# VH-VL binders against Putative metal-binding protein TM_0123: the designs that were tried, part 22

Target 1, 252 residues: Putative metal-binding protein TM_0123, of Thermotoga maritima (q9wxx7)
Amino acid sequence: NFGKTIVTTINPYYLIVSQLLGDTASVKLLVPPGANPHLFSLKPSDAKTLEEADLIVANGLGLEPYLEKYREKTVFVSDFIPALLLIDDNPHIWLDPFFLKYYIVPGLYQVLIEKFPEKQSEIKQKAEEIVSGLDTVIRDSFKALLPYTGKTVVMAHPSFTYFFKEFGLELITLSSGHEHSTSFSTIKEILRKKEQIVALFREPQQPAEILSSLEKELRMKSFVLDPLGVNGEKTIVELLRKNLSVIQEALK
Below, E stands for the ipSAE of ESMFold2; O stands for the ipSAE of OpenDDE; V2 stands for 0.75 times the mean of E and O plus 0.25 times the DockQ between their complexes.

## First folded at step 14 (VH-VL; framework fv_guselkumab)

Design R2 (from K2 with heavy chain Y32H Y109H; at its last look DockQ between E and O 0.71; V2 from the best seeds 0.58)
Fold by OpenDDE, look of step 14:
Structure R2 (fold): chain C 252 residues (1-252), chain A 120 residues (1-120), chain B 111 residues (1-111)
Amino acid sequence: as target 1 above (252 residues)
Amino acid sequence: EVQLVQSGAEVKKPGESLKISCKGSGYSFTNHWIGWVRQMPGKGLEWMGIIDPDDSFTRYSPSFQGQVTISADKSISTAYLQWSSLKASDTAMYYCARLGEYSYDYFDHWGQGTLVTVSS
Amino acid sequence: QSVLTQPPSVSGAPGQRVTISCTGSYSNIGAGYDVHWYQQLPGTAPKLLIYGNSNRPSGVPDRFSGSKSGTSASLAITGLQSEDEADYYCGTWDVRLLAYVFGGGTKLTVL
């Protein structure tokens, strides 16, 4: 341990950074995996944690508005991704295995080897392991979703927007999390595309009842996707695989 | 100027049918959904339902589903709210309201209201 | 009972600041849907006061402001004036009901 403290804002980045660094530095998670990052407010203890951090790894894209005063020691992983690949201000980039493979993991690798040059070889090895895992996730996702190309999935929250787009499915979300969200038109769209809808999803933080009306109208059962890893997942690849498994089950 | 003009006050008896109207002007009628809102005497606003005048797609509040019918005639820029059989409990002020732009779920313009009184 | 909860009444003296709360749930405000506010003067139809949580339409003074946090929203009125005496309603979309919902309304009295 080099006596450094790295703070990650959300669990997916905690998983990645922890895997990359091992015991090289202390890694702390700011937003507990069971909490909603979009609704997170800093406590005084959180502010202290951030102030004492040597490096903050954050998402960006408006997910962490409370980090403005810590900008100088903050790395936003969204900055690793070409802007043209981003959809509006959707922050859920960590759920796209392509973003992870080509931009996020390589970007974090570069940042971390600069801070820990003595551990470059170890960090590189771990990065390669993560990427290898992501390759398998990408392959398996293509195989699983290929038969449903052009079909539509509905989700309460737009956390898997990039994911489904990558693999050729349309995602309709009930809540965009942005200002001026369209609700009536969205419902109209869902009902008109009823025959093309192949799955319905919610997140663990959302009550089951949130989709009850839609389940009834569509005569479909909803399934739970976990964008943050609330069940003790140890790696980002494990998190993605668990969600893929749920998607596969939903599509049966 | 955007305006929603509603039909006049109605006095009815229980069991009678009723159809009230809301005419839009000053804008493209088919570009905005029309909602209906009930306000019983001395009470708050209750969302009843909404219609897209362009294709007559309609959505009702669960509390009003099957109780009323919302319709529209886009040829004359008019939306309607109707009852097949009125009850005394239907006594209230009824407002029509325009939904904002396509991507905005707020009511930016309101009719003047139609008072419906149902008594034996 | 309204899906959105408002205090039945609030009061303030001219020039004071008052706030009206709107408490929802995870199926509406907490789900990220925008909150809108409507003002109804005595004997008149409601009018739009705040849209998109914090935006003012033309003609609405800047002493009116809206905010949203978690499962709740708030309307703030600074520099209270006698003409502000009215009923105020919050409204938003509820995904569970697949319906638009209003708060119970708050009667603002200017003392």
Scores: ipSAE 0.336, ipTM 0.713, lowest interface PAE 1.7, mean pLDDT 93
Fold by ESMFold2, look of step 14:
Structure R2 (fold): chain C 252 residues (1-252), chain A 120 residues (1-120), chain B 111 residues (1-111)
Amino acid sequence: as target 1 above (252 residues)
Amino acid sequence: EVQLVQSGAEVKKPGESLKISCKGSGYSFTNHWIGWVRQMPGKGLEWMGIIDPDDSFTRYSPSFQGQVTISADKSISTAYLQWSSLKASDTAMYYCARLGEYSYDYFDHWGQGTLVTVSS
Amino acid sequence: QSVLTQPPSVSGAPGQRVTISCTGSYSNIGAGYDVHWYQQLPGTAPKLLIYGNSNRPSGVPDRFSGSKSGTSASLAITGLQSEDEADYYCGTWDVRLLAYVFGGGTKLTVL
């Protein structure tokens, strides 16, 4: 608690920055984890929070258009990711455990030790703890998902695009915000691949019945993957592990 | 210039069959899906369904499933809307419309409409 | 009623600005699907006015503009002219229904 305030735009970065800093600074979250960050509108109290921040940690890739005024005190996490690894400017980079291990955690570490140089050793220890947990997530994800390599999953929103690509599953998404095909052509693809589809996923930020027609057509129940951590998860590793557990249940 | 030209107005009796047409020109017919839209007198637009003319893959609005048949003949760049047994409540203007390009779901060109009148 | 709700009518004097709302839900506009607008002049077929929330096709004047926020969309018309008298429809995809949907339509009257 050095009297500095770090504002994070979404909960995954709140979790990472809070783990890295402990009690070194006040860490605040702008978009509540139950809210949809794609629909978030800045209100006057949010503007005050951003104005008072000493550093803003944001995702980038179009997720926070309202941050133009605050650019000089903002770090965009997407800038840590090599451009060749990004898929169609899909902003959901925080769900890829390899991006977290190799780019996001190290990048945030460097930003934070520049801000708090006297705490470098403590922040380094916390970063190593996060990376150690991510190594376990990566190992367990390979063990769980390798038997399903080449299978297809469908999501209402493209939040887990990077995750499924890393572990060898094909993903079809219904939302056009991050895709380059019409909704009609996507449904045609899904129905033609009906026997290859092994799971359907929706998110807590969406209506519970958002996939009801598709569930009927495919004779499959959907499961909930949580990109933001609505159930009080205390660490990014905990969030990823809960999502892996849901994926394993859906693939049974 | 992209054009969708529909067949002429029809006056029919209840129980009769009908097939109306929509001929596309000025573009590659199989590259765009064709939708059908009903407008009852004095009412708004209702999406009825759509067809990919390349392979005849067809989707219907739940409200129209089983009520009409949508088809296409790509060799003559023509889509069709068909009833096996008309009802008086089928009296309406019927439009065909071309689905636009790429990642958007919009109808960029519309036919002039076919008025169908089903007399008692 | 309609999946997308529009006011049945709006009116304005020549030169004024009017807006037409299109209210949807979390299964359509709120799920991130783009909103499109169609103009139907009296006695004519509909024509595309706005696509992808805010894009104007060639030949549509820049006094027509569209926007989307939350679960709703809006069409704005500035510099209102008598030839703008028409019915206006919003349209979008609904993932719960796996269907395209139109709003109920809005009759614009230029006073």
Scores: ipSAE 0.735, ipTM 0.894, lowest interface PAE 1.0, mean pLDDT 92
ESMFold2 (binder alone), look of step 14: mean pLDDT 93; pTM 0.953

Design R3 (from K2 with heavy chain Y109H, light chain L97T; at its last look DockQ between E and O 0.37; V2 from the best seeds 0.00; counts 0 for: pae O 2.1 > 2)
Fold by ESMFold2, look of step 14:
Structure R3 (fold): chain C 252 residues (1-252), chain A 120 residues (1-120), chain B 111 residues (1-111)
Amino acid sequence: as target 1 above (252 residues)
Amino acid sequence: EVQLVQSGAEVKKPGESLKISCKGSGYSFTNYWIGWVRQMPGKGLEWMGIIDPDDSFTRYSPSFQGQVTISADKSISTAYLQWSSLKASDTAMYYCARLGEYSYDYFDHWGQGTLVTVSS
Amino acid sequence: QSVLTQPPSVSGAPGQRVTISCTGSYSNIGAGYDVHWYQQLPGTAPKLLIYGNSNRPSGVPDRFSGSKSGTSASLAITGLQSEDEADYYCGTWDVRTLAYVFGGGTKLTVL
C-alpha cells in the first residue's frame, strides 16, 4: 500500500473503498457489520484508529456523532446526495442503487483520486466496474419488483426506505415516531392495510424474534434483509444482490 | 386545563360485571388516544391497552387481551374499561392516561385513579 | 418481571445526586424508541416527568434530567429534596410484543 490508512465507519463503505483502492492503501472498518451502527460508541482503541487515519469515510446524517473532533479529515458520504432526494434525514443512503451509481461512487472516486492521483486510472476502472454491477442490480430489481408496484412491505427498521421507494413499493417501518406518528398509529395503519402487505422484514443486527407478535397478527413470516453485510459479502453489488434475492423469496 | 376525571371507587364480588369511566376535558378528545394502566396493591404500573376515540380502534396488552374491554363514547368525551366477570385478582387501582403528541409514545396526563376492590 | 429493569430502590441524602437506571433490550430502547419517566408521589396518580429521553414538561424542575445510551436510560436528580421521595417508572414501546411497557419502578427514599 502507499502507507496511508483509510478508515470507513460502516461495512458498505468498506466494501466500496476497498474495491476502489485495491492494494493502494490500508482500508479499515470501524463498526463491525454485525453491530448496530446507531448504537455504536467509541472505545479507546477506536479513538486511536481514528487518530491514525489519513482519511475517514463516514455516512453522515447523524450516524457518527463521535466524529465531531475528527471532522477535518472526514468525508461524509451524505454530502454527495442532493438534499432534495433525502427523506427525513434517513441515513440509509447506501442501500439505494441509484444513489450509489450517481452520487456515492462518483463522489468517493473524486475524493480518492485527490488522495492518490498516481492511481487515477486504476481507481477509475474499479469505479466503472462497480457502476456496471449497479446497472445490473437496478435492471434486475425492476424486473423482480414490477409485479408488486403499489404494494406495501413492512420492516422493523427503516433501512430500505430509499430502495423500496425507487422500485415502487411502499415501506412502513416500526421505528420510533418523531414528528409523524406514534407506534400505536403505525400498528393501526399496518392492520388496516394488511391485504396490501406482501412481505415483512427484519435485520441480522436485531434479535431474531423482534417481529414475533407482528408475524402472528399478520399470519406472515418475516425474512432477513441485511443492510451491512454480515455474511462475508465482498462487494457492495454482492450485498445488494443477496438482499434482492431475499426480497424475491419473501414475495414468492 | 387538560383533565381526565375517573368514576368513583368500586367494591364488587367475584363474577360481577363492572364498567368504569374516564372523562376528558380541556382538549379535543378525539385527537388523543386514551390508555388504561393497572396498579395492583404495592406493585408497579402495567399497561393494559389503549383506544383511539376517533374511530374506537383498540389495542390490548397480551396480558389483558380477552380479560377486559376498552371502549369510548366520543359524543361525551369518555373512555371506558369494563369486565364481564370480575376476579379477586382484579383488585387494583386503575388509571386512564392520555397519549401525548403524535410523534412520541408517552402518557402526558393521567386520571386520578379508580380503586376496584373485588372480594367475597 | 417487567421487560425494563430498574433498581427496586435508591436512596440519598438531601442535596445529593441520585441516578435511576432503566435497562431494556434491542426490542425497545435498543430499537430506538424513546424513554419516558413518570413520578408517582405517595397516594397520587403518576405524572409525566421526562419525555423523549431528556425533555422536561413545563413545571418540572431542571434538577431532573434524563439520558439514553445503547439499550439503557437514566434519570438523574440533583439537589435531592424530601419532596422527591416517590416511585419512579420508565416507559417505552416494545416492538417485539407490540405493547407499551413500564419498568418495575424504583422507590426513592430521601434520608
Scores: ipSAE 0.726, ipTM 0.890, lowest interface PAE 1.1, mean pLDDT 92
Fold by OpenDDE, look of step 14:
Order: C-alpha cells, then sequence, then structure tokens
Structure R3 (fold): chain C 252 residues (1-252), chain A 120 residues (1-120), chain B 111 residues (1-111)
C-alpha cells in the first residue's frame, strides 16, 4: 500500500478500480450499492472522505453534481468516451461493455499507472483480465440478443440504454431520467408496439407496481436488472454477466 | 390564447341521450390530448377519460368505462362526451381539459364547464 | 374513496402559512409520477396551480409551492390571502390503472 486513498462514486467503478489496484491503494466507495446515485446527497462524513481523497473516480454526465468543488482531483470516466457516442445526458455508461472495453478501462488504466508507475505491470495485467472478461460478455450478449434484433424492450429506468442499443434492440423507458415521470404518450407508444415487445425490466430499488399494469396489458412478466451490483458482485464482469443472465431468462 | 369552449347547459330526462362538446382554439388541436372530468354537485373532481384527437385513441377511467363515449373531430378542433341513456345520477358539471405536452401529463387548460341536469 | 387522500378542509388567517397534504401510494406518487395541483375558486372551473411537483405556471404567485416525498405530496401557501379561499386538488397518474386520479379535494378557508 502506497498510502493513497481513491474514492469511487458508484459501485461499478469501485469494482473496476479495486480490481486494477488490488492492495496498491485504499479504495473507498462513496454511494453504497443499495443506494440510488441519482438521489445521493453528501453527508458531512462524505464530504470529509472526498476532501481526504487523493483521487476521485466519478461517472460524469451530471450523475455527481456534488463534485464540482473537487473537480481538480476528480476523473470523470465519461470523458474517456467520445461525445458523439453519448445519448443525450444519459449517464449509464458503465453498463455498456463496449464503453468499458474501449474507453473506460483503458482510460482508468492510464490514470492509475501515472499515479502508480511502480505497479504498471500489475495494473496492466488486471486491465487485460477485465477486458478479456468483457470480450466474453460481448460475445455472449450478441449471441443472446441477435434473434431479437429490431425488437423492443421496456424498462422503468433508462439504465440499459447504451447496452440494448449496442445489441440492436429498441428500449422504451417509462422515464427519461430519475426525476421525470412516465408520460401517457409513452404508455400509448408501448401499447401500440405491444406485438414487438419481448421483455419488461425494472431495477431492484423500484417498486414492483411500476410495471404491474404493463404486465397485465402485455401479458408479460417483468424481470429485475441490477445496474449497480447490490448483491455482492465482486467484479464488473460478474455484474454484467448476472444482468445478461436475467435478460436471457426474460427472453425465453 | 389557448381556449377550451364547452357547449351550453343541458336539461334532460332519464333515458335520453346527450352529446356535449369542447372546442379548442389558439393551439394545434391534434398535438394535445383532451380529458373529461366530472364534478357532481358539492363533490370533488373525477377523471372520466382522455382522447388523443390525432388518432382518436381513447382511454377511460374504470368507473366510467362503458358508461360514456369520448370522441373527437379534429377537423373542427372539437372533443365530445356522450351518453346513450342518461340517469339522474349523471347530474353534474362536466369539464374538458387539455393535457400538457409530452413530457408533462397535467391539465394545463380547462373549459368553462357544462352543467348537465337530469331529472324526471 | 379517492386514490389520493387529502384533508377535507384546512384554514388559516391572512398572512399565515398553510399546507395541504396529498397522500398516495407506490402505484402513483411512489411510482415516480409527478403530482400536480389545481385550484378551483368558488363557482369557477379548476385551473392549474402547480405542475411537475413544484413548478408554477405563469401568473401563479411564488407564495404557492409544491413538494413531493415518498408516496406523498404537499402544497404550501405562504402569506395567505383572502382570494386563496378555494378548493384545491392534487392529481397524478396511477400505474396500476393507467388512469389519471384526483385527490378528494381540500377546502381552504381564510379566517
Amino acid sequence: as target 1 above (252 residues)
Amino acid sequence: EVQLVQSGAEVKKPGESLKISCKGSGYSFTNYWIGWVRQMPGKGLEWMGIIDPDDSFTRYSPSFQGQVTISADKSISTAYLQWSSLKASDTAMYYCARLGEYSYDYFDHWGQGTLVTVSS
Amino acid sequence: QSVLTQPPSVSGAPGQRVTISCTGSYSNIGAGYDVHWYQQLPGTAPKLLIYGNSNRPSGVPDRFSGSKSGTSASLAITGLQSEDEADYYCGTWDVRTLAYVFGGGTKLTVL
């Protein structure tokens, strides 16, 4: 341990940074896995944690408005991704295995080897392991979703927007963001496209009732996707694999 | 200026049919949904249903499903609420209201109301 | 019997602050649907007072404010005036029925 403290804002980045660094530095998670990042407000203890951090790894795209005063020590992983690939202000970039493989993991690798040059070899090895896992996820996702190209999935929250887009499915979300309510027009659209809808999803923190009417109307069962890894996932690849498994089950 | 103008007060007997109207002006009629709301004497607001004038897509409250018919004629920017057979319990004030834009599903403009009285 | 529950009446003296609660459930307010408020003056049609939980349309004084938390919403009126005497209704969509629902209404009396 080099006596450095790195703070990650959300669990997916905690998983990545922890895997890359091992015991090289202390890695702390700011937003607990069971909490909603969109609703997170800093406590005094959180502020202290951020102030004492040598590096903050954050998402960007408006997910962490409370980090403005810590900008100088903050790396936003969204900055690793070409802007033209981003959809509106959707912050859920960590759920796209392509973003992880080509931009986020390489970007974090560069940042961390600069901070810990003595551990470059180890960090590189871990980065390669992560990417290898991501390659498998990408392959399996293509295989699983190829038969459903052009079909539509409905989700309560737009957390998997990039994911489904990458693999050729249309995603309709009940809300465009956490603070946005479902419009009746959206419901109408869903009903009009009911024949091409192949799955319904919600997140663990959302009540089951949020999809109850649609389940009834579409005669479909909804499934739960976990964008943050609330069930003790140890790696980002494990997180993606678990969600892929749920998607596969939903599509049966 | 956005306006919803409703037809005049109606006095009917039980068993009679009735069709009341709501004409929109000052905006593109087909771009906004129209809802109907009942208010019985001395009571609260009750959402009855809603229609998209563009394609006449309609949805009713469970309490009013099969009890009334909501329709629209976009050529004259008018929405309708009708009964095939009125009951005394249908006596109420009826409001039409415009549903806001796509991202906000609230009623931003209201008609002046149509009083319907049904008595023998 | 309304899906949204409001107190039947509230009262206050001029200049005071009053609040009107709107209690829903996980199928509407708790499901993330925005709450809207309507004011109905005696003998008139309802008008939009608050939209999107806390937004004021043009012409609505800033002494009117809305908030939402959990399965409930609240309308606050500061600096109460005589002209504020009216019925107030909250409204939102319900995901179970995909219907719009109103509260039972609250009669505000200015003493």
Scores: ipSAE 0.255, ipTM 0.694, lowest interface PAE 2.1, mean pLDDT 93
ESMFold2 (binder alone), look of step 14: mean pLDDT 92; pTM 0.947

Design R4 (from K2 with heavy chain Y32H I50V; at its last look DockQ between E and O 0.72; V2 from the best seeds 0.00; counts 0 for: grease 19 > 18.9)
Fold by OpenDDE, look of step 14:
Structure R4 (fold): chain C 252 residues (1-252), chain A 120 residues (1-120), chain B 111 residues (1-111)
Amino acid sequence: as target 1 above (252 residues)
Amino acid sequence: EVQLVQSGAEVKKPGESLKISCKGSGYSFTNHWIGWVRQMPGKGLEWMGVIDPDDSFTRYSPSFQGQVTISADKSISTAYLQWSSLKASDTAMYYCARLGEYSYDYFDYWGQGTLVTVSS
Amino acid sequence: QSVLTQPPSVSGAPGQRVTISCTGSYSNIGAGYDVHWYQQLPGTAPKLLIYGNSNRPSGVPDRFSGSKSGTSASLAITGLQSEDEADYYCGTWDVRLLAYVFGGGTKLTVL
């Protein structure tokens, strides 16, 4: 341990940074896995944690408005991704295995080897392991979703927007997080596309009842996708694999 | 200027049918949904339902589903709210309101209201 | 019973700051849907006061402001004036009901 403290805002980045660094530095998670990052407010203890951090790894795209004060020591992983690939500033970039493989993991690798040059070899090895896992996830996702190309999935929250887009499915979300989205129009769209809807999803933080009316309307059962890893996932690849498994089950 | 003009006050008896109107002007009528809101005497606002005048797609509140019919005639930029059989409990002020631009879920313009009184 | 809960009444003296709360649940405000506010002066139709949590339409003074956090929203009025005496309603989409919902309304009295 080099006596450094790295703070990650959300669990997916905690998983990645922890895997990359091992015991090289202390890695702390700011937003607990069971909490909603979008609703997170800093406690005094959180502020202290951030102030004492040598590096903060954050998402960006408006997910962490409370980090403006700490901008100088903050790396936003969204900055690793070309802007033209982002959709309406949707922040849920960590759920796209392509973003992870080509931009996020390489970007974090560069940042961390600069901070810990003595551990470059080890960090590189771990990065390669993560990417190898991501390759498998990408392959399996293509295989699983190929038969449903052009079909529609509905989700309560737009956390898997990039994921489904990458693999050729349309995602309709009930809450876009954007001012320009009309719920009435969304419902109309869902009903209009009723016959091409193949799955319905919610997140663990959302009660089952949240989709009850839609389940009734569509005569479908909803499934739970976990964007943050609330069940003790140890790696980002494990997190993605668990969600893929749920998607596969939903599509049966 | 955007305006929603509603039909005049109605005095009816229980069991009678009623159809009230809301005419939009000053904007493209088919580009905005129209909602109806009930306000019983001395009470709060109650969302009844909405209609897309473009294709007459309609959505009702669960409390009003089957109780009223919302319709529209886009040729004359008019939305309607109607009852097949009025009850005394239908006595209220009824407002039509335009849904905001670009798929916003808010009502940016309101009619002046139509008072409906149902009594024997 | 309204899906959104508002205090039945609030009061303030001219020049004071008052706030009106709007408490929802996981199926509406807590689900991330925007909250809107409407003002109804005595004997008149409602008008839009705040849209998209915190935006003011043309003609609404900057004394009015809106905010949202968690499962609740709040309307703040600074520099209270006699003309602000009215009923105020919050409204938003509820995904469980697949319907628009209003709060119960708050009567603001200017003392």
Scores: ipSAE 0.413, ipTM 0.742, lowest interface PAE 1.5, mean pLDDT 94
Fold by ESMFold2, look of step 14:
Structure R4 (fold): chain C 252 residues (1-252), chain A 120 residues (1-120), chain B 111 residues (1-111)
Amino acid sequence: as target 1 above (252 residues)
Amino acid sequence: EVQLVQSGAEVKKPGESLKISCKGSGYSFTNHWIGWVRQMPGKGLEWMGVIDPDDSFTRYSPSFQGQVTISADKSISTAYLQWSSLKASDTAMYYCARLGEYSYDYFDYWGQGTLVTVSS
Amino acid sequence: QSVLTQPPSVSGAPGQRVTISCTGSYSNIGAGYDVHWYQQLPGTAPKLLIYGNSNRPSGVPDRFSGSKSGTSASLAITGLQSEDEADYYCGTWDVRLLAYVFGGGTKLTVL
């Protein structure tokens, strides 16, 4: 450690920044991966952690309202993404492997070499390793999902909106109070399209029974997709690959 | 002006059938779902179910599934709540309510209520 | 028991501020569904008071306000008036049940 501390708000950015920096700096995680970042409230110990940080790496798109006081030392990853690629104000950009490859990893690389210019070659090599792994995820995802182009998946939470859109699947989500349709209209759509629904997903940050009524109505079991990495994943690529494996199992 | 006007109070005996009505006016009836809400004497509100009057698609609360029938006749802008065999425990006030904005899931206009009394 | 928990009663003097809580779970408020509030004056039908957590319909005074945080919501009433004496219900969608749910209701007494 070189006496600098980088605080990341959610685990995906903790994984990326830790891969890029190795032991170059102390990297800390603010929101535990089992916690819901949309519901997170700052504790006094968290405020101390943020005050001691030399850099804060955050998602943006409304995910961290508590960071306004710390804006001068905060980088919002969503600022790296062209606005026209965003869907509504959906903050789950870290699950799109194209966003990771083309915007997030390169953007974080640039920020980190400004902080650690003497480590530029080492950080660049790590960034290339991440991108190489992401290329493999992209290719394997196309292979796995191409036969299901135009089919529908249902999720309790809109975490994989960008991912499924990239690979040609339609996504219906249940967790919305702000979109064009009511919850009643959404259930009507799901029931009318049930022959087109190929999978049903929930998240570990939700109660295990969150979809129990829908599972009964559709006669389908739900599978767990993990947007944050609750099972000790060590890299962002490992997280994405575990999720792809779950998707492949659900599609059987 | 949006209004939901319900049929009048009913006094019934156990085992009798009943169909109460809710007539909507001042808006396009088929553009909004209609919900039914029970309030037992001195108790709170209980959501019973909803209907899309455009095609009669219906959802019931699990507690009321099989206990009542919700229907609509869009040609006369009217929704219905029906029992085939009333019980004394069906004594309550029954409200119809219109589902509001498509994105928010709230009931924006309510009928005046229909009191159903079932004497045992 | 109600899926949404409200205190059975609250009271306040004229001019004071009161709050009414609505406690839900991760399958409703905590899943991101908006909370709505309904006022039922004695002997009358319920009326929409707050929708979308904090929006007031036309005709509802600004002394009524709503908010939500985590798995709970709150209705605040400032400048209490005698006509505010009523029952208040929160309501929202529950994705586990695929159902709309109301809180158990709170009787507000203006002392």
Scores: ipSAE 0.722, ipTM 0.884, lowest interface PAE 1.1, mean pLDDT 92
ESMFold2 (binder alone), look of step 14: mean pLDDT 93; pTM 0.956

